# Ledger of designs, part 9: VH-VL binders against Probable molybdopterin adenylyltransferase (moaB)

Target 1, 163 residues: Probable molybdopterin adenylyltransferase (moaB), of Methanocaldococcus jannaschii (q57631)
Amino acid sequence: MHKRIKNIKYAVVTVSDSRYNDLIKGKEVDDKSGKLLKKELNAKVYTIIPDNKNMIKGIVEHIVEFFDVDCIVFTGGTGIAERDVTVEALKEIIEKELDGFKIIFQKLSYEEVGFSAMLSRAMAGIYKGKIIYALPGSVNACRTALKIIKEETGHILGHLREG

## First folded at step 1 (VH-VL)

Design t13 (framework fv_latikafusp)
Fold by ESMFold2-Fast, scan of step 1:
Structure t13 (fold): chain C 163 residues (1-163), chain A 122 residues (1-122), chain B 108 residues (1-108)
Amino acid sequence: as target 1 above (163 residues)
Amino acid sequence: EVQLVESGGSVVRPGGSLRLSCAASGFTFSDYYMSWVRQVPGKGLEWVSGISSSGSTIRYADAVKGRFTISRDSAKNSLYLQMNSLRAEDTALYYCARVYEDFGSLWYFDLWGQGTLVTVSS
Amino acid sequence: SYELTQPPSVSVSPGQTARITCSGDALPKQYAYWYQQKPGQAPVLVISEDSKRPSGIPERFSGSSSGTMATLTISGAQVEDEADYYCQSADSSGTYYVFGGGTKLTVL
């Protein structure tokens, strides 16, 4: 077993048209999932963007280029509706998908919410030496994912940075 | 020379107030997260408070929350600790310390002052 | 409140290996740092990020971390190594700095 990386540097991105609209209009934004992730991961980078493939891909490039982070965590835009494009956008740029994340997340979700877990399309993958997670927008889904993220992200980075 | 020099320590009564200062020199003060760490004479180290380079992130140990206020003045290369409602338990040597922190990593104290003694007694 | 636990004292004879432990529930995910403090002096960092030795620190100093326990090792301890040693890490959220209670090393 490779040595786990500690003190992981996280960025958190909420994907939501309605929250982004509130943000850009100077209104108070109720982003419970983003705030939970920011707090639990001690994220130094946090932002809200709309449900748009180019904005999702663009924010990944921007964060990778200008911020020293190890991991980017997206919340929102992972459902089956036409406007939910987070998974589609990330699949266009990720170099390797971590399929195990999706499987473990779905198993834990099923144990908590039953067959409704089938509608979730959470994913994880590697891009330019960084780990990217895409999580459902609900607070409960984010709490479930945090169990996996906190336990395994350092281990994955240890493997990734050995080569 | 890269250094931190604390001042302001004295004897105060319980319930009193005191302001500590720390003068930084030999490095770009405005680039660093800064902290106060205290040590009861003959005992261990205890982190008290910290402030980010911009001053936008401020944190306190539970023992001092609501009573102490950390602040900085980058134009004067100075760090401050305003201590109110002092208790006997606050008696300690107070160190000014520079934090090596790059975006949430490398969390350690790489430069320390000599400390300033605060005694809370009647 | 999260705490780091160290033994209050460790004694070795000159030339022997000293081992100082630091236990805490967050150590599997948070780095440990080690400081040496001699009487009347400010602390000096001797080990960073579990096992890295800063420039200027003698090669006899080393560190490791496994599970909930970090260890500072001084191989061939010398009289000049007599000091108080403190481990430092962060709480489980990575938000607050935490120091261990300190260990007094005696080399006699």
Scores: ipSAE 0.011, ipTM 0.565, lowest interface PAE 9.6, mean pLDDT 87

Design t2 (framework fv_latikafusp)
Fold by ESMFold2-Fast, scan of step 1:
Structure t2 (fold): chain C 163 residues (1-163), chain A 122 residues (1-122), chain B 108 residues (1-108)
Amino acid sequence: as target 1 above (163 residues)
Amino acid sequence: EVQLVESGGSVVRPGGSLRLSCAASGFTFDDYAMSWVRQVPGKGLEWVSGISWNSGSIRYADAVKGRFTISRDSAKNSLYLQMNSLRAEDTALYYCAKDIEYYDSSGYFDYWGQGTLVTVSS
Amino acid sequence: SYELTQPPSVSVSPGQTARITCSGDALPKQYAYWYQQKPGQAPVLVISEDSKRPSGIPERFSGSSSGTMATLTISGAQVEDEADYYCYSTDSSGNHWVFGGGTKLTVL
């Protein structure tokens, strides 16, 4: 009945074929966006996966089932190229899309990079009581999204957990 | 192994146009951001423009914004810089540089080409 | 605006330690990168992310960052280390990338 303030627990997932292949081969991986998100959100879980719909859907289910997190933030695989499947994969499982996130993100992105904002996609939605964000792979896009995520995620969780 | 080869530098008059090219090899071109950096002979380095791996993020230094256009062609593994309304102060050696970062034109570079000289004079 | 300040020159004898500093308001929050440029050659990355040495760079090169100052250190400088060195990071806003003015290292 009573509302309680909780610390928000984040998972961060970088989607990148080339970074994943470097990781598997034991090479050093320069994941600036993933590192930024992990640090800024104090993420409990962090991993890198390839640009693959089944792997994206599978990692969501795995994290939801086995880790105590409130929010999953994806970075990468959100462009318009054929290999970019993050948004498409997440749309297949999302229960409710938070369309406002996309609109606000695109407006802020336009103010920073002009018409190039049209070429990158972002989304947010709800899955099994958790918030999922998908962000472009660039460090600048992640910085922009962090302003929204840090401000609003607790508010969204409050609404989800009202009873 | 990684190679960046610039071309297209020439002598042009103020107000003229020039297109620079950079041929990339030895890495997966489509996975990395690329930049142009210039250097007046005997002077310091100045970042000019950057483009993300998918052209979704493009940035310009204030000095060239509105006059220069950066682009890339995945089929040719090539980076381009279209330079319009050239000024005497654009005279410099222009380097093609591969960003360490995959998606963003951050300007942090692990490899550079040898440069191509652009001279703007009357 | 130029917000990264380097000394114009540093001189050391062979085998001595060279220290090149870079001052900027963004450095407490942003990484510093160091580039070496020898006459007639393209720049080479010698230190990434404040202190990380790229593959192939001699162990005598090291980097550090504390507060508003980043430092490139060359322990036991060699004659072949003569070059211009540039620090590279963001301005105080974190939104624009800037090079320092460069430092000419002389090893005599």
Scores: ipSAE 0.000, ipTM 0.462, lowest interface PAE 15.0, mean pLDDT 84

Design t3 (framework fv_latikafusp)
Fold by ESMFold2-Fast, scan of step 1:
Structure t3 (fold): chain C 163 residues (1-163), chain A 123 residues (1-123), chain B 108 residues (1-108)
Amino acid sequence: as target 1 above (163 residues)
Amino acid sequence: EVQLVESGGSVVRPGGSLRLSCAASGFTFDDYAMSWVRQVPGKGLEWVSGISWNSGSIRYADAVKGRFTISRDSAKNSLYLQMNSLRAEDTALYYCAKDFGEWLSYYYGMDVWGQGTLVTVSS
Amino acid sequence: SYELTQPPSVSVSPGQTARITCSGDALPKQYAYWYQQKPGQAPVLVISEDSKRPSGIPERFSGSSSGTMATLTISGAQVEDEADYYCYSTDSSGNHWVFGGGTKLTVL
């Protein structure tokens, strides 16, 4: 049995052109999903970025380089629209995809919201010994993903860090 | 001491190209967004372009879009502006400026400015 | 396209209050910044985020924003305050940054 890592250190990144626009204007940002994830995961790092592939890849590298975190959780930019590039960006850097995550997430999401779950994409993968999750931007999707994340992230890290 | 030093300003003909540089010192360059702002002699300030800390977000004023390219090099603590297809109306003193905001924010406003470098476009 | 409108000039006597206005459609939802520029010098930030005074800026400088108008106020203006003043904010899209046309403050 691989040991579960306790005291997991999370970073939360919200991907949203509109929220990022509000942020750069110095306005108070209404980021319900990001705030939920930050609170529920006791995240040490939190930021908002635009729906831009280079920003998404760059923020992963920056967080990995400069912050002591075990897991990065993205919310937003996972839909099927042209501007939704979170999954595409992360697939370019992910070393191994945890494709079981999206299957389990979609099953749980389908049980809650029916066929609309099919239009939102979630993923998880490994990068430089860390776990990266990408979640839909809705509060309900984040609540669903938290059920998986809270139960399994420590176990996954245990496997990664024991060799 | 936080300093920004522009260089590269010169006299060029219309249609020509020029590259401006800005050397940053006294702060963690990679933590801040940077902007280029110009001032035509005898006129007001005009924002030209901005770039986020990681080059992931880049914006241009309509007047220069498609002709100018902003970039940064963290290893050299330097900001650049590549200016192509120059027009007489691009004649201005070009300022390099650091945004207030931490690496998560940019374009809020500029708190540190360089001395400027003069670009003259004339035949 | 977003435009910030300032009066071209304001004149006051030493010790009087100078008020410089900046009008723009997006100002109800966007911060205004104020820059002072003296001849031959780079701009200096005098007010950030509508009303915040940066360290080192004299307390006689203040700012406010209400509706479509931001105002820079210099209480008890001094001769050294003679300069061009520019407001700065984003356009309605948040993708372009614009300066007002500038206001020449004369203190005489």
Scores: ipSAE 0.000, ipTM 0.468, lowest interface PAE 14.8, mean pLDDT 84

Design t4 (framework fv_latikafusp)
Fold by ESMFold2-Fast, scan of step 1:
Structure t4 (fold): chain C 163 residues (1-163), chain A 123 residues (1-123), chain B 108 residues (1-108)
Amino acid sequence: as target 1 above (163 residues)
Amino acid sequence: EVQLVESGGSVVRPGGSLRLSCAASGFTFDDYAMSWVRQVPGKGLEWVSGISWNSGSIRYADAVKGRFTISRDSAKNSLYLQMNSLRAEDTALYYCARGPYDILTGYEYFDYWGQGTLVTVSS
Amino acid sequence: SYELTQPPSVSVSPGQTARITCSGDALPKQYAYWYQQKPGQAPVLVISEDSKRPSGIPERFSGSSSGTMATLTISGAQVEDEADYYCYSTDSSGNHWVFGGGTKLTVL
């Protein structure tokens, strides 16, 4: 029963080809999920990247090396379409997967949206002493995940740091 | 209303076996880790075994390791303890207890307890 | 053989403050929990995570933890608070769950 860590520092990364393209073109970007996560987690780092495995892996390395954060939360790119590569990219780098997060999140999602929950693939894992979450791109999915993230992230960090 | 109801306690001879059951109701069984805690009549509490919500993490007290097996059945909302090679020191009231899940360990603490089922190991 | 050490008994008069201690080497890094058990009844959680009071537990119950010692405090103890109190935590590994030996609280 490791003591919970307080004052957790978050980074939020939105994965979206369309939002990234709008950003590059200097257009207004409507990122409801990313902005919700940034606000609710008081995230110190926030960015938007395209659905690209190398950029997803690269942003994790960049955040880990250059920013003082405890947890990285991804939203988007978790579906079954060919362009959805967030889960695949993160599985290539994470050291330990927190399988329980995926199962609990899917159970809660099923209660809200039924069989459509199968089309999204949430996950969580550990990388270099930090927690990484990957969430579906919808606002409702992010609200569901926030309940788990806010309650459990401090406890997970307690286990990692207190040993 | 959360309810945990234990059954299966009986008088057994040393070396015998016994299976305890705990029927859970009033909550989503699969969201919680479950444990067995025992108490020798007139003495203190001793944690026996714990199991995570998905059975992925199972732990035993050293005193029972290799002799007891904890398991759960989601379809029946039930927790079980298979006790083999019973000893006189296993005589106790056995409580079923509910613990919140912990994403790493499968549980943290007990928030609800049953009334217990008495196991007596004597000749 | 990690142990949580509690005094076997504590006696107070009604309205006085009762303090029950729990000592263990892992308590600086592991949460302490407190259970109340009345004769013939199942234990009831009265304090979680060192100091958090569960819903339905009277405000007179509080907890704290500092260094290797956790303390359960009952401010203005009442006769209905007579019970055995157990602290609960894990050893430093987090793999062995341990109850203290229990403290019998007498209020009279």
Scores: ipSAE 0.000, ipTM 0.472, lowest interface PAE 12.9, mean pLDDT 84

Design t5 (framework fv_latikafusp)
Fold by ESMFold2-Fast, scan of step 1:
Order: structure tokens, then sequence, then C-alpha cells
Structure t5 (fold): chain C 163 residues (1-163), chain A 123 residues (1-123), chain B 108 residues (1-108)
């Protein structure tokens, strides 16, 4: 296998209309999932954006262009409601989807919450040599995904960069 | 300041039971995961068990799984370790430890330790 | 069974650089943490996440990790640095936490 690197550089993006509203109004923001991901992944880039396809696609382009990161992790906006557009936005830009991530994540979610797991969506994909994850907004879902992300992201990057 | 004070260590016969307690102060107890780590006098550290801030997630070292139970009481700012079916190899100084803060997430890495309580399992 | 391996002892003269190593197969993927334990005292976290120095820890303490080996470095070791040092990390799955066997540092 390829060398796995611990100093993978992460960006974390929380997708939430309500948290974004609190942020721009100078209110205290209760973003437990985003802060958990930021701490656990030692992310140098962290922001909150609304549930908007253009904002989601735009933040990916901005991060890829201006920040030295290997991986972008989104949390929130992955449900089945009309406003939940994170998966749809990312599918419009990714070059390849890593279906295995969704399958493994859903299996672990099913073990935790039963059939309710089918109501949330998670995904992973490749864009311009970067890995992009989209996770449900709950702290527990992010905790579950962190085990997969910490274990596999270095491996995926190794495969992406093999000649 | 963070303070962790263990108690309950004693001399117990093999097969016996013992409950350790840890009184915590100086931080928001329910926001941090907690661990028990033991050390045989003159030997190294061994992680025993951990519990999330909410108490909803627990983990155990293979050597103690099925025999020890970790629990916490947020109203009393206390951590517990119920030890059943004690064996000679459980003889050690038991430390209560506060994990790094990860917003109710279980981290597994202590940043503060108590002074320990001695458990001796012998006839 | 997965374990972290440390040398049992390291000796240096005052002012010399002490290096304590910690080897484990999961270290390429998992962070290493370092603890100092003086006789009769509880352990003290001296390095977190491979290389971060907690507030209050002297600048002479530093950490690094490369491949399957993490290293604690004490530049210009002092007599008060005599202690047992333990590394801690996780197995490759991030599920179980293990300590190294410990290294006794002697400064003479």
Amino acid sequence: as target 1 above (163 residues)
Amino acid sequence: EVQLVESGGSVVRPGGSLRLSCAASGFTFSSYAMSWVRQVPGKGLEWVSGISGSGGSTRYADAVKGRFTISRDSAKNSLYLQMNSLRAEDTALYYCAKDLEYYDFWSGYPDYWGQGTLVTVSS
Amino acid sequence: SYELTQPPSVSVSPGQTARITCSGDALPKQYAYWYQQKPGQAPVLVISEDSKRPSGIPERFSGSSSGTMATLTISGAQVEDEADYYCQSADSSGTYYVFGGGTKLTVL
C-alpha cells in the first residue's frame, strides 16, 4: 500500500441556514458538529454557510483555489428535505464518487439508529485531486464518520497520487 | 483549576468486587470524556476504560471487558469503576483522568490526572 | 497484539539533547502523545498530537513523528527532567488506546 500521511490538511464546512443566520448577526453559534470536526481533524479552514447550492459549490472552488488543503468535510444539509442540497450541489462538481464511503457509513448508521438511517445521506467524492466528504449534521453521525475519515483519507490520497 | 480525587482502593481477595470513585472539580464535568488508567507499581501505564461526556459511549481494554463497568454521575461530578471478578493481575494504582475537550466526543487522551488509588488483589 | 515500543532507558549529561523514541505500526495514521511521570506523582502531558506543546511546558520539550516512529526531544536536558516518559497512541482503527512501556530518562 501507499504511505499514509498524518498531516493531511482539512477544511471543515458546516451547512446550516440557522447557524449562518446566527453567525452574520453576531449571535453565539451552537455548531457542535463543525467544532468537533475542526478539532478532531485539526482543520485550518472552518466556516459556516447556508443551505444553498451556489454557496456550497462556490466554497469548494474558493477553498481549492486559495487554501492548501487535501480534504474538505461538509456537515449538514444531507437530509431529504427540499432545503437539504449538499449532496446535490456536490454531485454537480465532483469528478468521481467514492460509493464505498456511503455504503460503509450507512451500514454503521443502521447499526446505531435502525431504518431511520435511510432518511439521511452521506457521500464522498474526488474533485481536482482533493477528497470531499458530506456528512449528516448530527454530532453522533460526525463521530461515526470520523473513524472512517481518519482511517481512509490518507489511503485514498495515496491512490490518487500514485503514478 | 482542574482537580481529580480518586478513592475506594483497598485490599481484596481474588474473585471479589470493588468500586472506585473519582470526584471531579474545576471544569464542566459533563462536557468531557473520562478514563481510568492503571499502573502496576514499578511498571508502565495501561488504559483500562473510557466514557463519553454524556455517558452514552463506553470502551474497555480487552483484559477487563465483561468484568469492569465504567459509569458517571453528572449531578455529583463523579466517575466510577465497578470492578467484579478481580484477579491478581488487576493489582495496580488506578488513575482517574480527564480527556481533552472534544465537545462531548470521546477523545481517549488525558490532559489531567488524579493522584491514583491503590487496588491490591491478594489472598 | 499491537503495541508501542520504547527503549527502557536513555541517559544523557546535563545540557545534552535527549531523544526518546516510540515505535508502532499505526503511527503513520495516528497521533502520538507524550507524558512525563516523576516518582510518586501523576503523569503530566508534555506533548500532544505528535508535536504540540501544552501551555506551561518548557520550550526545550518538542515532538515529531515520521513513519512508524514518534520522537520526544528534550534540548539541553536538565536534572529536573529525570523522569519516566510514556508515549500513547491508538491502534490503526482508532478504537483502542495503548501506552508504550515507558522510558526512564537519567540526566547525570
Scores: ipSAE 0.000, ipTM 0.490, lowest interface PAE 13.9, mean pLDDT 84

Design t6 (from t5 with heavy chain D99E L100G E101Y Y102S D104G F105W W106D S107Y G108Y Y109G P110M Y112V; framework fv_latikafusp)
Fold by ESMFold2-Fast, scan of step 1:
Structure t6 (fold): chain C 163 residues (1-163), chain A 123 residues (1-123), chain B 108 residues (1-108)
Amino acid sequence: as target 1 above (163 residues)
Amino acid sequence: EVQLVESGGSVVRPGGSLRLSCAASGFTFSSYAMSWVRQVPGKGLEWVSGISGSGGSTRYADAVKGRFTISRDSAKNSLYLQMNSLRAEDTALYYCAKEGYSYGWDYYGMDVWGQGTLVTVSS
Amino acid sequence: SYELTQPPSVSVSPGQTARITCSGDALPKQYAYWYQQKPGQAPVLVISEDSKRPSGIPERFSGSSSGTMATLTISGAQVEDEADYYCQSADSSGTYYVFGGGTKLTVL
């Protein structure tokens, strides 16, 4: 696994109103994408939060301040619906956007789902020396993004730590 | 056209060894996780082993742990299954299968299958 | 010891709806995949991630999953749909892939 080779520490955050409500009520949570990301990235931190801008920004600050992680990966809340605020929340705090991630992810998504890739709003950026990814909520979108994340995150961190 | 072609199936005695090969073509081999799935003639499918696209992670069904080793050579677009300490219960048609857009170990199904190679373990 | 349970056989007349079920304790958390296998042929993926049809699969094939049960539905079954059908998922940890025992569909 590329993450294990480079010793990168990941946090995974699922953004979902329905899953968060199940979690708070003590119900079993069906989080296939979050579990996939947690397993594949050997994430040290995992949580579920609602589709809320302040909660998204707040969890970034909390993870940055209290946990030893190099990268935060969000899944969910990236669609075009009114409730989908992950991209909007992250754009308010990131210091530099990694535009290349969108281009590469869009190309791979087009190969998988054709013109429906136009609805993909994945992004990546830098915040306080850490990499933040925002991915669509589907398992397939997360698999597509994992190819990029596993191969490039160590390279990006290398540049950040040299400066 | 995406294709998988298995080879190496043969008749072997209990306790013997055999190596299966799978030649892949028509897709970026290193980008996809691969599996071996077996089927006893007239019976159902049984997953036996899987390997991530990078080759850095391998998984085995309990029935074959310690006896079988899965490996890949991405430069040759080839998948392998080294089978040691073979038992009568290992007699089956062995399929090579490609997972969907998996880039590690995950929950995606197998979208492309080879034709299978027959392994018979007899005394 | 996680298992997926399918009925051994299902029979329908041409044009009728066939339903094949797959039961497993991890299905609330793990996707189900469905494969069609005709005699002497390799399996063909007909439904991906509970309900998605791969390119080239006829629209009469559909899938759903609710609780511990996934269902493959063939609306207006044709004689060429006669085959063995297998469900496949992962155990609760997502580490091992598991196949159901298979269902023989007869269209008479």
Scores: ipSAE 0.000, ipTM 0.494, lowest interface PAE 14.3, mean pLDDT 85

Design t7 (from t5, 13 letters changed; framework fv_latikafusp)
Fold by ESMFold2-Fast, scan of step 1:
Structure t7 (fold): chain C 163 residues (1-163), chain A 123 residues (1-123), chain B 108 residues (1-108)
Amino acid sequence: as target 1 above (163 residues)
Amino acid sequence: EVQLVESGGSVVRPGGSLRLSCAASGFTFSSYAMSWVRQVPGKGLEWVSGISGSGGSTRYADAVKGRFTISRDSAKNSLYLQMNSLRAEDTALYYCAKVSYLDEGSYFAFDIWGQGTLVTVSS
Amino acid sequence: SYELTQPPSVSVSPGQTARITCSGDALPKQYAYWYQQKPGQAPVLVISEDSKRPSGIPERFSGSSSGTMATLTISGAQVEDEADYYCQSADSSGTYYVFGGGTKLTVL
């Protein structure tokens, strides 16, 4: 019987070596997924970081300590390539995994793209009273995840804040 | 060898029906979304219909919605387009195209195309 | 209803840089893809996800996207690059695949 939290405050983090390199060199950065998430979630914080485990863990800690947010959404670095370390980094810090997110996301993805959904390693978990999502880097995957995130994040926060 | 081979194109009269087939080989067919894309000779490309890898989701361009049905048979590695109530404006070369995964979850590129099969609707 | 707009033709001399543009309101949120089509042949994907070059595509091909405009660039165009070029994306919902009207590149 937990009350759903309204007015959720989001942070969005894009994980991409190539976009990060463009950013630090002062080039135009094309981040369609990150900007979609930022707009759809009215994110208070938005940044781009490289595919690096220490940077991923570090940005979570920084956002949690210094920004007033309830939820952090990562996009990118969740695939099976050697450079894809978002899931690995987050699993080292999360306190509880929300397995249901992965299952529901994979089912919705399977309905859209068939067995190729198997290559995605999306996840969600709890860290210091906040929700962390890791999403694939594609715009379509982010749209699929937004359906779940918008519907359920407030409910999850309600459970966390009730004790 | 990755290959898509279309068949079934023919000359039909307005109001007629035709079934196009596409045989896929060289990749895991059931793992990829597929589409039909048409092109009037000498003119541009127009997306017609798409189907998910599982076959659980289908989409149609407004011009063909209600008249065309896309389907697939993963056991036969085949894609189909059933075309009913054909009109003169449906005259085109019809391509079978595979939707690529060029990165994690990218669903929009057509990385493999067949040679096309010509459909002519005339009296 | 949603459309991608390309110029109908672009002409360059061999060795010049060709630039083909594609405009669409959904491009800020959707990737652009580029195809090359030579007479009597099926289209060939030359640029994916705005700027990514598929394996086997010459380095002279590059892409970019900013705001509502995507651009295909062919640096040092060669006579064999003469073809029709199509951009492709999706509508804002990702429901429909949409092709631009095509651009005929002449290299003479």
Scores: ipSAE 0.000, ipTM 0.505, lowest interface PAE 16.3, mean pLDDT 85

Design t8 (from t5 with heavy chain K98R L100R E101D Y103V D104W F105G W106S S107Y G108E P110F; framework fv_latikafusp)
Fold by ESMFold2-Fast, scan of step 1:
Structure t8 (fold): chain C 163 residues (1-163), chain A 123 residues (1-123), chain B 108 residues (1-108)
Amino acid sequence: as target 1 above (163 residues)
Amino acid sequence: EVQLVESGGSVVRPGGSLRLSCAASGFTFSSYAMSWVRQVPGKGLEWVSGISGSGGSTRYADAVKGRFTISRDSAKNSLYLQMNSLRAEDTALYYCARDRDYVWGSYEYFDYWGQGTLVTVSS
Amino acid sequence: SYELTQPPSVSVSPGQTARITCSGDALPKQYAYWYQQKPGQAPVLVISEDSKRPSGIPERFSGSSSGTMATLTISGAQVEDEADYYCQSADSSGTYYVFGGGTKLTVL
C-alpha cells in the first residue's frame, strides 16, 4: 500500500521582516531561499510576509481557502529570537504534527554542520488535508529540507486522501 | 554494503510446502518494508508479497492469496515466505527485495535485490 | 487486473538514443520506476519516481512521465546497455505493485 500523489501543488511563503519591508518600499527583494524553493518545487503561489503570528496564520487560511495547493512551505522566522514566531504560529493551528520531520531534518543537518544543528526549529504538520512545512531561512537548510520534502510529501498526501 | 541473501529454494511436488528465507545486512532492517518478487526463467518479473517494516501490515498478489504467508524477524534481520499448496505455475526464481524506506522516505523503490532462490514445482 | 504495457523489443545502433515506453491507466497518479536486468543477474534500479537517477547510474539514463505513458531514455546507447528493461508502478489504489512485461534492448 504505497499510494503517492503526483504533481503536488506547492505554495512557498518567506517569513522575513527585512524582506517584507523591502517589498513594501518597492525595492527588489533578495530572497534566495524563497526563490530556490519556488523553483525546485514549481510552486503555484509565492509570497513574503513579516515575522507576525497573525499574518502567518492568516496566510495559511487564505491559501487554503482561495488557492488550489496541496502543500505550504514556509522558510524563515524559525530561530530562537523573540521575533521568530513561525513555529509558534503554526503550532496554534495544525491538527497533527509530523514530529519525525524535525528529527530527520536535525540528523541530516548534523551531518552537514555538526552541533549547530541543535538550533534547528524546523517542523511539519497537517492542516485541513494539507501538509505544512516550516524551514529555517538559510539556503543550505532549505536545500537539506528539499531532500525530505521531494521524497515524502506525495506519500503523506496519499495517506491523507486514502479512503 | 547492503546485502540480501535468499535460501530455501528446492524441487517440490504440487500441493507441497516450502519456506524461503532472506538474510539482510548492511542497513537498519526494521526501517524498510520488504517484498518477494518472482521470475519464471526467461520470463518477466511478478510481485508476490510485501510486508511493512514493523511487520504489522502484509500484502499479497491475487495469485498467492491464501496460500503464501510473508513474515519477518527483526532481531534476526530475516524475511520469510511460507508457501503452501504449491502449483506448477509457482515455479520461479524468488527474489528478496528491499522496499520503500518509511523512516527516511527513500525514493529507491526495490533498490536492492538478492541473487534469488529457485523453486521448482514438478510432479 | 491493472497492467503496464511495454514494447517487447527496441533496437538501436551504438551512440543512438533508445526510448522504451510504459503505458498504464494509473500512471497519472502513480510514479514509474525502471529496472535493468542482464542475463543471470538480479534487476538494478536505473530510474526512480518517473525521472530520478539513483547514485551510480550513468548520466545517459533519464526518465519522464506524461499522462498514461512513462518513458525511459538512454542517450548515446552503448553495447553494455543491452539488457531487459522493466517498468514498475502501483495500481490506482497503491496496494499492488505491477511490472511491465519487459523490453529487450538490442544495441547492434
Scores: ipSAE 0.000, ipTM 0.479, lowest interface PAE 16.0, mean pLDDT 85

